# Ledger of designs, part 2: VH-VL binders against p86728

Target 1, 153 residues: p86728
Amino acid sequence: SNLQCKIAGGGELIPIRTPEYRAWVPLGEVGLNVSDSKVLIFAARSCFGAHILLQNNAEDFKNAVYEIVIGGMKNTRSGIRQCVGCKFDEWVKDKALNCRFFNYFWISWCGDEVWVGHGYRPPHNRILRYKYENQPVINAASVRSESDTYWAL
Key: E = the ipSAE of ESMFold2; O = the ipSAE of ESMFold2 at other seeds; V2 = 0.75 times the mean of E and O plus 0.25 times the DockQ between their complexes.

## First folded at step 1 (VH-VL)

Design i2 (framework fv_imvotamab_arm2)
Fold by ESMFold2-Fast, scan of step 1:
Structure i2 (fold): chain C 153 residues (1-153), chain A 121 residues (1-121), chain B 112 residues (1-112)
Amino acid sequence: as target 1 above (153 residues)
Amino acid sequence: EVQLVQSGAEVKKPGESLKISCKGSGYSFTSYWIGWVRQMPGKGLEWMGIIYPGDSDTRYSPSFQGQVTISADKSITTAYLQWSSLKASDTAMYYCARLDYGDYEGAFDIWGQGTLVTVSS
Amino acid sequence: DIVMTQTPLSSPVTLGQPASISCRSSQSLVHSDGNTYLSWLQQRPGQPPRLLIYKISNRFSGVPDRFSGSGAGTDFTLKISRVEAEDVGVYYCMQATQFPYTFGGGTKVEIK
C-alpha cells in the first residue's frame, strides 16, 4: 500500500534552490537517491511553477516517465504529463505554492499509479492520480522551476 | 445565465476616493479569477490586475501596483476596484472579466458591461 | 513584460471580403505546461470586449465559424473569411502566458 512504501531521503532534508528556467537539478547529484523509493515528501517556497521529473534513466530529461508540475500557470494549476513540456494528461485547479512560506507536498508511485497530494501524510489530501499503461521503472528524479524556488527534499 | 454586472457610472473630482463593483452570478464565484481592465477614451485595453475570490490572492500589473486596490467579498459574489485618491488620468472605462483555466483555459470568457469613471474639476 | 504588436492598425474591407489581422509577441507564448495562452477579443462600438478565440485557434461558444485563429510561438493570425456588417469594431490579441497579461494595440475593422 502507499503507507508501506519506502519514503526517499531517510530523514535528511536537503536544501536546494532552483532559479527560473535553468537546467534540471538531478536529485542524485545533491545526495538524494530515489532508485529504491516509491514516495517523495518535500517542501517548496515559490511564487509559481515547481517541477518534479520522475525518470527511468537519470540522464534522460526529455523522455521522462512523468513531469509533475506544482502551481503551474502562475500558481493556478497542478498537473501530470508523460513528457517534458507536453499537454497535461491530468490536471486540477490548485493554488499550491506560496511566495513567503514553505508548503509540503508528497508524490507516490507506489503500486501502478502516480499520486500527488498536499501535506506530509500520504495518501491524505490527494489532488492528482494518474495511471501510465506499461509504466517504466522510476529510477531517478530531478527538479526545476519557473520562478526562483527554495526546496527542502 | 453566467454574467458579471458592474456598478453605474461615476463622476468624481481629483483627490476623491472611489470603489466600483462587479457582481457575479450563475456560476461558482470562488472557482474563477476576476480581472480588471482599463480602457482610456479612444485607447486600447490595459490589464490592471486579477483576484481569486476563493482565497483573495491578488496579482497586479506593475504599472497599477500601489495605484489601485482589488478585493472581493465572496459572501455577496462581488469583486471591487478601489482608488484612495483619484487623478484626472484615471478617467476611463473599467471592465471586469472572468478568467477560466478550465473550459476556456487562460482566456477572459465573460465580461461586465463596464463602469465609466470621469475625473474632472 | 511581453509586448504584443498588431498589424494593421486599420483594415477597411468590402462587405463579404476576407480580413486578416496579425499579432506578434516579443517572446514565445508557449507556457511551461505546453499550452499557448493567446486569445482574440472583439469590441464593437460602445460595447464591452467579447471573447472570440482562445488558445490560438479554439472558437468560443456562439462565435461564427467565419472567424479562425492560427499561429505558433510568437506569430499569430485572426482571419475573418467573409466580413459582415456586424464585424465592424476593434480586434485585440491578448496573452495570458505570463504576468503581466498584455494586449495588442488593436486593429480597427471598418467597411469601405
Scores: ipSAE 0.000, ipTM 0.526, lowest interface PAE 13.7, mean pLDDT 86

Design i3 (framework fv_imvotamab_arm2)
Fold by ESMFold2-Fast, scan of step 1:
Structure i3 (fold): chain C 153 residues (1-153), chain A 121 residues (1-121), chain B 112 residues (1-112)
Amino acid sequence: as target 1 above (153 residues)
Amino acid sequence: EVQLVQSGAEVKKPGESLKISCKGSGYSFTSYWIGWVRQMPGKGLEWMGIIYPGDSDTRYSPSFQGQVTISADKSITTAYLQWSSLKASDTAMYYCARQGYDFWSGYPDYWGQGTLVTVSS
Amino acid sequence: DIVMTQTPLSSPVTLGQPASISCRSSQSLVHSDGNTYLSWLQQRPGQPPRLLIYKISNRFSGVPDRFSGSGAGTDFTLKISRVEAEDVGVYYCMQATQFPYTFGGGTKVEIK
């Protein structure tokens, strides 16, 4: 349960677009500060490849805590890894994204586990879970995508 | 559009110090590695080292460790390559290149125009 | 260090004919993330290097489809299906799987 863990944002979803695989878009630069939060709820409309980076330092895109990939491998798999572009530490078959409609997702890093699920009601519909002993503090998050992606964060 | 612009050609004498620059624009400077590549006259390409401007993590190829200093100033989106004491064998064209470390970016996708350094007595 | 061996050293070709360049690595270029970070670069006379192919076979933006890359593990090939006058230059393979990044010795493509 993540009952005591704060959800990022104040209820107003921030629209962001990542048109193709480019530089990371830091969420702090678009008005979403995750430094006091443990849960992120978001929506994405994308054909494939929505990437979320959870960072200890907002300016460090190399030594991130996690890269979470939603609908990778042409929208066939979602996974968690502890380095950008590494082999997944945990993954699942998952046609997570849709080219035409927004789908909701949540990510929780409350405690010493990161959880990922479908929908907007954590911890329901969890698809991934990974345990990281002495997980670094997550103070920032960034997004990018493999295809033209519209986000509500 | 992504652009890397390098400083102009240099003519130096052995023992002199030198610092050349590579200014990035059109992208998030702190999100990509910058590499330095040497090409001696009539020779092939050699990696010298790379820097991640976001945290100044710098890695040198073993042949260049201790021979040059690579640095970056993210406030002006500029990377540097520096010699404390030039040798005639440092005569070469020096290129900077943007390089990533993940899915798409384990390759030098954009290159500067090069800085020719000539060291002679 | 990973050693990259490139053959031939020079490739004189007749305009419109194909050219093929080989690159062999001293160890596997498969990264722990499952990707193979082998690239091909073109350097025209007096110009900086230009990325042609990344991750074995993916053409970079603006690169003509007459260029193709193939291979796996330790053995890689760049092919130019119909050599044009603008293709004159030196071609390098490069690995970025392991630091230090290393280049092949280059192959000079010339028109005969």
Scores: ipSAE 0.000, ipTM 0.526, lowest interface PAE 13.0, mean pLDDT 86

Design i4 (framework fv_imvotamab_arm2)
Fold by ESMFold2-Fast, scan of step 1:
Structure i4 (fold): chain C 153 residues (1-153), chain A 117 residues (1-117), chain B 112 residues (1-112)
Amino acid sequence: as target 1 above (153 residues)
Amino acid sequence: EVQLVQSGAEVKKPGESLKISCKGSGYSFTSYWIGWVRQMPGKGLEWMGIIYPGDSDTRYSPSFQGQVTISADKSITTAYLQWSSLKASDTAMYYCAREEYWGFDYWGQGTLVTVSS
Amino acid sequence: DIVMTQTPLSSPVTLGQPASISCRSSQSLVHSDGNTYLSWLQQRPGQPPRLLIYKISNRFSGVPDRFSGSGAGTDFTLKISRVEAEDVGVYYCMQATQFPYTFGGGTKVEIK
């Protein structure tokens, strides 16, 4: 289960800021290594558009395993896709983010599916799940945003 | 680079139908709203409405509701503005613009529509 | 509808001198999310509008630092610190806080 898998983030919260639509910020470069983890817990304060990239290779931002979008489309939808900017493979109506307050989120790739949820207690409040046949190993993660976003990772 | 390219100028008679286009490139077309803005000759800007191409959710200004139809075809990254029956008062420059941060960040070059007998 | 009022209607300015344009809204532009969606647009003669400033004071990509925005609530200002020949055109404020979006009447900046 997700509760049995090693968790990155959610402990000693690392503050990061991504201005709007800049380069990806690799989590490994800011002190959060996900290479041996299968769950990421984080918080974000943002009006809209918090993007998390799950990568096989930390240097490859184009051929990611997943791009997970939290509060996309002006904070109206969250979704999962197998490439940056592609059509969502799964999405849900979700006003996930808040301009004034941090909200917590978790992403799990423990087991045979990728799961996304609200809060800091996986697997509670799961909103998305998707199965990738022959999923590449996830060794790195990066963040980017559509609007000025404050992260706690 | 982000670019919005609009269709060319149109000269029409009252009562004719018309559909003008706005093609987006250089960004994820389904992730941004596209708005339409009218500028009558020598006048200021008027917001007509917006569409979200990802699901075709469309919002109109009350002044333009029922006067025009806004649509989009995400397979060719193109938004449309359409009249079923043109009036002389529709003579104007029409702009499309991408909406970001609850405002318009990139604009098309405009389509001049002239309606006369 | 929110009414946007711009002053002055016309601003003749000497090259290299500052210009200031005011925009007043009939209602507060603070959105329920805490942001104020007030933008400034420039329209040069024969060209489409171009975004200069968004959310009161944030300069858009490629916009020179001589342009600045300020204000809060219902009163907003666009300032050009040193007007250049290429700054000739009509400037519009716009609110996107609520539907329908509305524009100010425009201010024509011209060189004396």
Scores: ipSAE 0.000, ipTM 0.497, lowest interface PAE 14.1, mean pLDDT 86

Design i5 (framework fv_imvotamab_arm2)
Fold by ESMFold2-Fast, scan of step 1:
Structure i5 (fold): chain C 153 residues (1-153), chain A 123 residues (1-123), chain B 112 residues (1-112)
Amino acid sequence: as target 1 above (153 residues)
Amino acid sequence: EVQLVQSGAEVKKPGESLKISCKGSGYSFTSYWIGWVRQMPGKGLEWMGIIYPGDSDTRYSPSFQGQVTISADKSITTAYLQWSSLKASDTAMYYCARGYSYGEDYYYYMDVWGQGTLVTVSS
Amino acid sequence: DIVMTQTPLSSPVTLGQPASISCRSSQSLVHSDGNTYLSWLQQRPGQPPRLLIYKISNRFSGVPDRFSGSGAGTDFTLKISRVEAEDVGVYYCMQATQFPYTFGGGTKVEIK
């Protein structure tokens, strides 16, 4: 069960804001360490394009393990890719985000697969699943967005 | 406060070497690309190349490949532009600018610019 | 190599009147990710360039709403709805869709 793997954070949600296409905001720099975690639950209020980077090395924003895109292509698709800005390895039609309300999402890397879903109850409402052969250890995460986005992480 | 501060004006002779600097402050230096732009006197802007300071990945415009070296030292949050042998046609204002890319091989845009370093090459 | 062509080369404008600058690319600027990485920069005399607009039409932080960008594909426009004295300078379009990144030749906005 994804719930048997450690969820990042201690129940206190950290507010973060990312304006359109600025630098990656490392979660470690804002007090959220994912190095011993396997699940991230978060909320985002955004018109489109909420990006989560799962990293082996916290200093490396280019050679990430995964980039997870929620509500990309103007809030029409969500997807998983193994490099920033590459073609999606897996994607789904998904109007995931809302300009005026926070929506919840979860990401799990508990096993040999990365899973993504809607809501705050993993593994319910899974929308994406991808298996990465010889997946590197995920030690860090960062967020960025295509539009002005408010996060609770 | 996000800033890029460049080194001062240089007056050099043809054949001399030169290294100018661009120091970043107020942001995560390894999270952004640094680009270099040339502006010859009375002329427009020319993109020279970029560096990602986190791993020193460097890309050059074909027009500047082999003419200059771009480098960075992340321990002092500084990027550099270097010539091994200056020529009179290198006389120009040189700007550094902060850029960030969505993908590995391109800038999204350059949002913060240094004040410029004037390089004059004459005998 | 994408060539960026700006017109006019010079635009003398009366204070309070509108100004319009055109930028044409030799190839489509639509990136494989669906975005168009076309920016506009302003350079005031003796100053470094300043970002005005990115991704065709998005005003950068602190840029007055009298500046607007529009266009698609290969044809882009920067408009200043009511030119003010501080708007004097050279304006450049820039593409970052394809390596190498390239600038337009610039348009000088002057008060007449």
Scores: ipSAE 0.012, ipTM 0.597, lowest interface PAE 8.6, mean pLDDT 86

Design i8 (framework fv_imvotamab_arm2)
Fold by ESMFold2-Fast, scan of step 1:
Structure i8 (fold): chain C 153 residues (1-153), chain A 120 residues (1-120), chain B 112 residues (1-112)
Amino acid sequence: as target 1 above (153 residues)
Amino acid sequence: EVQLVQSGAEVKKPGESLKISCKGSGYSFTSYWIGWVRQMPGKGLEWMGIIYPGDSDTRYSPSFQGQVTISADKSITTAYLQWSSLKASDTAMYYCARLEDSSGWYFDLWGQGTLVTVSS
Amino acid sequence: DIVMTQTPLSSPVTLGQPASISCRSSQSLVHSDGNTYLSWLQQRPGQPPRLLIYKISNRFSGVPDRFSGSGAGTDFTLKISRVEAEDVGVYYCMQATQFPYTFGGGTKVEIK
């Protein structure tokens, strides 16, 4: 079954590219506003390390709500953390990404939990779930990557 | 294009004030720390301090605390290094550099440097 | 403060020969998050510093594969497998594990 919360975007995926460890790319600046949404569905083609930042304030990359890493540690695990570059608060062994093909992922912050899964049908194929009591409201999102990454958002 | 562009060379007398600048472009200025590094003539690199432009959180090396002021104006994507009263010992090349804090806490982008000469 | 000590102070090398630079820290550089925030920078004459390597051994984008980093804890090495004319300059290690961040004293690589 699908989640009841609003999915970000108008259905057409927006193509963007992030090279290795450069500036965060705010999704609002490329035409995707997540401020009234609770679910993000996206695709990524990458050898490793696709990072999604969920933010209370679009200008604040330091005090983000979550950093979600897909295919971290050279495409060996995916995880959720409350600080950029810290140890994961929750993680799984996961060869999530592919250098040659796009893989789909979804992230939900519907309710007081953040969920992450494979595919384009939330909540199917959930791989991560993390519960924060008193989670700040998520008004913005940004992406960055450890390797040259093509996104469809 | 991702760049840090610093203000031009300065020639000053002891006791004068000075404010030099470092302008970021081509990236989200508020998402990276900006650090200042001193290099005295013929000497190595010394880290002076950092500022996070998004909230103006500023941290100084103990040896530079009280000697300089670091600030930023995010509306014009510019960081500053300032002296209230210059000394001859402030003669040096000053670099600004962007600190990447996602994976490595390293200086990945550097300004061209501002040469400050303080002499009577 | 963490003190970073580099050896040698000067490394004259013949073109095509390897060069090795050592960096030692007064304390372990392993951060509480498990990462070691040790980087290497190159400064060519008259130029600003340039990042070569971060987190001990990760080569930064555009850096030739003749540069490699290794080490753990307090002892780190930068190696140039085949020194070229454009490699002349001063090399610095830097730690960002603990505030204040600190640089090594530098190692000058010169061609004989």
Scores: ipSAE 0.000, ipTM 0.489, lowest interface PAE 17.0, mean pLDDT 86

## First folded at step 4 (VH-VL)

Design n12 (framework fv_cixutumumab; at its last look DockQ between E and O 0.68; V2 from the best seeds 0.00; counts 0 for: pae E 4.7 > 2)
Fold by ESMFold2, look of step 5:
Structure n12 (fold): chain C 153 residues (1-153), chain A 118 residues (1-118), chain B 108 residues (1-108)
Amino acid sequence: as target 1 above (153 residues)
Amino acid sequence: EVQLVQSGAEVKKPGSSVKVSCKASGGTFSSYAISWVRQAPGQGLEWMGGIIPIFGTANYAQKFQGRVTITADKSTSTAYMELSSLRSEDTAVYYCARDLYEYGFDYWGKGTTVTVSS
Amino acid sequence: SSELTQDPAVSVALGQTVRITCQGDSLRSYYATWYQQKPGQAPILVIYGENNRPSGIPDRFSGSSSGNTASLTITGAQAEDEADYYCNSRDSSGDHVVFGGGTKLTVL
């Protein structure tokens, strides 16, 4: 990638399934540590509603968080918000997910903005940007989904 | 299919306490929030508090702060709500519900009737 | 007495369209979610995330929001739609759930 910041992960992709119950799965509990990283690249196969939460620590679901929603609103919008479950601060019309195939996405908090894009080559195909009001410290991430979702992280 | 099975009806005297249980099945208990909502006769729905079992942290409505304790036992997939210093105004149906944030309370228990009588 | 305000009662003629409203400052930041409750029953979820219907909820139910106001719209009201309707959301901090006082819908 042309982003100069560290990408999370240790080589092998970690398979995760999140059923429709939409429970958060802390990525540290499945072996993915983001505390020294500024970029997350992942794939998801889902009909809609793949959610990624960037957190100051793994137990903080309220303060200093950014939630990225890929294919929200029944696969019609992707967005960024500063709290779990609140209205998007930034969003685009986006039919990002596919029930039958994995699609790749990336998230960057490198620099002074959160960026989100399609594919596995950040910063290519950026679809969202959100400029920090106050720069966060991101040491953890969690995932959940609105529909049965297979992840590769 | 998620099911939330609540404990049976209770009749209590003022000043006592009640502990209502909510046993979850058909899902990952530890990963979602359980909220408690009550409804007095002829009245509306009132949120009391909730818990996410894997994190163990309860959150309470200000009105009930100091009188309500919400806990979870992950090994039995059961949440509990205990309300102390009962008053006649606490007569209500007490519901537990699965709380999925902006996706709403999608499964509800059948309710536990608590009657405070003197 | 709640942070969300609903009219206590609304009527609609059979087959007509009705709108039930919910107002509160927190609705600028958080979605309203809508529940239907019939006497002696637990509530059921009818609309979440502005305008998403759970499985089994008829297409005649829809939601919308603007500013501090959210609305539940029932087009072509049926007799079985007669019920109490509650909105809920988060308070302004996001920590607490708040319910509106409920709206009794009468289908004439």
Scores: ipSAE 0.149, ipTM 0.709, lowest interface PAE 4.7, mean pLDDT 87
Fold by ESMFold2-Fast, scan of step 4:
Structure n12 (fold): chain C 153 residues (1-153), chain A 118 residues (1-118), chain B 108 residues (1-108)
Amino acid sequence: as target 1 above (153 residues)
Amino acid sequence: EVQLVQSGAEVKKPGSSVKVSCKASGGTFSSYAISWVRQAPGQGLEWMGGIIPIFGTANYAQKFQGRVTITADKSTSTAYMELSSLRSEDTAVYYCARDLYEYGFDYWGKGTTVTVSS
Amino acid sequence: SSELTQDPAVSVALGQTVRITCQGDSLRSYYATWYQQKPGQAPILVIYGENNRPSGIPDRFSGSSSGNTASLTITGAQAEDEADYYCNSRDSSGDHVVFGGGTKLTVL
């Protein structure tokens, strides 16, 4: 199997907190490099709105990106889009997050589809799967949130 | 619970400037954008601009570029909107509102009436 | 040349259903939010993110969206629903907020 989907971070846990603000926190600046990876596994404790941005360029937060939203719309849906803050291209009803407990999630951009699931065992518990015709090469990632969120990345 | 408290009514002469304040309580202040929206008598709502306090960078509607300045003071949890070169057409109620993007403007100040007359 | 267009007025009989529409190309890409404004008062958010109600908003209020059009529906209109209704969204860049011109609802 010469087409392996490398997982970012190699089993380390990097604790990050995003208070209730819309500032992107680049993962490269806190020690997590996704440039040669195709899968991200993480945990979040949040009441709602955990956002992950997959980027072609670490300095571009608008073009050639995927925004994955976990527990958006006040923890009622999760979705994926190729623009920040626009309508989802694909979404599912999903009360994904918990104010008191960490939940695990995974995101895969291996191949020509973007997949999202619950848990720490991709591709188990996939909730979203969307095929984009113009899939960008992902070299960086950033996180932000809509509410005070604790991450393990 | 978030509350936005605005400064009192102003009467100004043409050519002067006005600075309206919006003091936030509840939440972290820096965790959301503050937008300014005006409404002339009998007219609709018009977005002027907004600021995210942690960035200190404001975005303005094109119509107000060069005349409006929006700032925030994180130490006092207060946002400000200053409008210069006032004209009679600037007579309006000026609102501040918490801007949560796809969640909308969920909390509004009660409005500040600005009257521009000679 | 407003980016979001609303009809200026609409009427509904007490207890009947009314639909208020907002139209603009940015609505293909960004969610509409809806506000109710009564005379002398600040606007109140009634619908966000297509069809979500804030706490305290009656379930007779709902939203929908298709293509370049967003709609606010009031099922079983009450006298207290008489007000101006505004939609807003983002412009095509996503960086600026745009309001519709407002619709005055009269409950007959």
Scores: ipSAE 0.520, ipTM 0.843, lowest interface PAE 2.5, mean pLDDT 88
Fold by ESMFold2 at other seeds, look of step 5:
Structure n12 (fold): chain C 153 residues (1-153), chain A 118 residues (1-118), chain B 108 residues (1-108)
Amino acid sequence: as target 1 above (153 residues)
Amino acid sequence: EVQLVQSGAEVKKPGSSVKVSCKASGGTFSSYAISWVRQAPGQGLEWMGGIIPIFGTANYAQKFQGRVTITADKSTSTAYMELSSLRSEDTAVYYCARDLYEYGFDYWGKGTTVTVSS
Amino acid sequence: SSELTQDPAVSVALGQTVRITCQGDSLRSYYATWYQQKPGQAPILVIYGENNRPSGIPDRFSGSSSGNTASLTITGAQAEDEADYYCNSRDSSGDHVVFGGGTKLTVL
């Protein structure tokens, strides 16, 4: 389809670890640049609470941000919100994470919505959609987690 | 588990300053926020401000802006709250707490009593 | 400068159900969190994220919210539930933490 969008990163995935309740880790610090990309595909091994923040820039935690929470509320729901820590704008019941195994996920801001799904083949297995009023410019992303989490980004 | 150990009680004169410490153990100190909450005798809880040590920038309640300084020393896993120009109304118990945003203040120090008299 | 409003006192008969409320504009956007405080002690967290209980909190404690109001409900109130209860949340800007004035619960 002519609706293809660029996937962030390339080649082999970058392993990182976020201890429980660590403050946001900018992905640029680990070599993953999301500028000019519209899709992020990644894997996480975690008991619960894998958080991804899409940002205009890496220092902005308040303006024009989208927080995606995978396996939030003790691995019972996944959601999208427009501020850090506020009530979800969209969420679904979702037991997304596993303490022993990596599971794959994807996030897309391609087109007129933010989409979130399971697996590594967007747009398959989409679980969330959120329509934004204006096309965002996403130049940075950050991660944190509620439990000790291993990422492959 | 996570423990927050606060410095001992203080007696201070009006016009002076007090600096209360909060030493954390368990978990990664630099990665979570520490908030400061005070409680005057017979009164409710009042948030003063907080800090996320990895960023080093403190956030203050409007009431205390200009009188309070909150800092963190990552090498000792210790947060500090300093309140200047003390008045008798600042007599209170001062708590530190781990602030996990929407997950609440899940661990609290036992409090530091500050008495401003004479 | 947002405020969270709580009734200063509420009573409940032993074994009955009581609801403690917290009201403020910021609760439309931010979760309320609830704390129990007994005399001479630090507060303890009893409910976060609308209706999640930390480990060790009895299941007679629950939370809910609607509009600008959040509630803490204690079903089957026991004598040891007699305490002060505080809600907190973010203010309307999202930058600051605010506490309600507290509610003294008396179990009769």
Scores: ipSAE 0.255, ipTM 0.755, lowest interface PAE 4.1, mean pLDDT 87
ESMFold2 (binder alone), look of step 5: mean pLDDT 90; pTM 0.935

Design n17 (framework fv_ebrasodebart)
Fold by ESMFold2-Fast, scan of step 4:
Structure n17 (fold): chain C 153 residues (1-153), chain A 122 residues (1-122), chain B 108 residues (1-108)
Amino acid sequence: as target 1 above (153 residues)
Amino acid sequence: QIQLVQSGAEVKKPGASVKVSCKASGYTFTSYGISWVRQAPGQGLEWMGWISAYNGNTNYAQKLQGRVTMTTDTSTSTAYMELRSLRSDDTAVYYCARDYYDSWGYYPFDYWGQGTLVTVSS
Amino acid sequence: QAVLTQPPSVSVSPGQTASITCSGDKLEDKYAYWYQQKPGQSPVLVMYQDSKRPSGIPERFSASNSGNTATLTISGTQAMDEADYYCQAWDSSTAYVVFGGGTKLTVL
C-alpha cells in the first residue's frame, strides 16, 4: 500500500549537540514533537554512532519502543532493535555518517513496518526495514550518540 | 603479543585501601575498555565494573558503588582499580580483563591479566 | 540484576559429550559468553555471543542460547577439558555484567 504519512523534522531547527555517551536528549525539549507524526527527517554530523530512540513517553527509556542506530561499529553498520542495547532485529552494512558534514536520514513507522533511509525524501534510499506484529504507540523520540554529534532536526 | 600485566600481591589491614594496576601492551589501549573481576578463594567470578580507555567512562557493580574507583593513564597504557574500606571478605584474586563496547554490542574478556592476590587480615 | 544459575558439577567419561547449562530469565534476549578456568590460572574465553568460537578454541566446543537457557556443549570430551566453566551475560539496559556460579567439569 502507498500510504501518505505526516512528517516531523526536516533539518531546519538550530543544531543540537550530543557529546560522547551522554544521556538521552528528548526531541520535545529542543522543540520537535513527533507525537502526531509517523516519519522523522533529520540530519547528523558525526564520526560514528548516532542513536535515535522511539518511545511511548519522553521520560521512559526502559519501555522504549525502538532504538535505531546509524553508523554503529565505527560507522560501518546501521540497525534497528526493540530495546536499548538489545540484539539487533535487522541491520545492514552502511557507512552512513560523516565527521565533517551533515548527512540526512529519515525514519518511518507508518503502517506495519519501520523503515530507515538516507536523505530527506522518504521513502527513497531505504536501507533498513523491520516488520512487527503489533505497532507500538510512539509519542516521543530522543537522541544520543557514541561520538561528538551535531543534530539538525 | 597482546598482554595485560598486573601489579604484585598485597596484604592490607581492614579499613585500608588497595590500588591494583594493569599494564596493557600489544594493542591500541584507547580502543578498548578494561573490566575488573575478582574471585575469593574457592569461589566464583564476581564483576566489579568497567572503564573505557577511550573516554574514561566507568560503570561499577551496585554492591561496590562508593568503595571502588577505576582510572586509566593513557600515556602508560595502564588501568587502575582502587578499593577502599577493605573488609576480610574482600580477600580475593583481582583480575583485569579487556573488553569492548560499541552501539552494536558488548565484547567481553578476550584477554585477562594474571591476577593479583589481595589479602585482608588483621 | 539478573541471576544466572549453573549446576555446580558435571561428570563425563572421555570421548563423551558434556553439556553445561546456564539459566536466567529470558536469557535468549541477551548475549551469553563462556569461560574456562583451570586451577591457578586466569579464565579463558571459549565461546562468545551465544555460539561463536574464538580463534584457537577447538571445534568440539559449541554453544547455544534459547529461551531461558544457554548451553555449552563439548563433544568428544578430553581430559584437558577438565576445568571450571562460567557463563556470563551482559544486561544492556544497565550495562552490568553478571556471571553464573560456575560448573566444575570432571572427566573420568
Scores: ipSAE 0.045, ipTM 0.641, lowest interface PAE 4.1, mean pLDDT 86

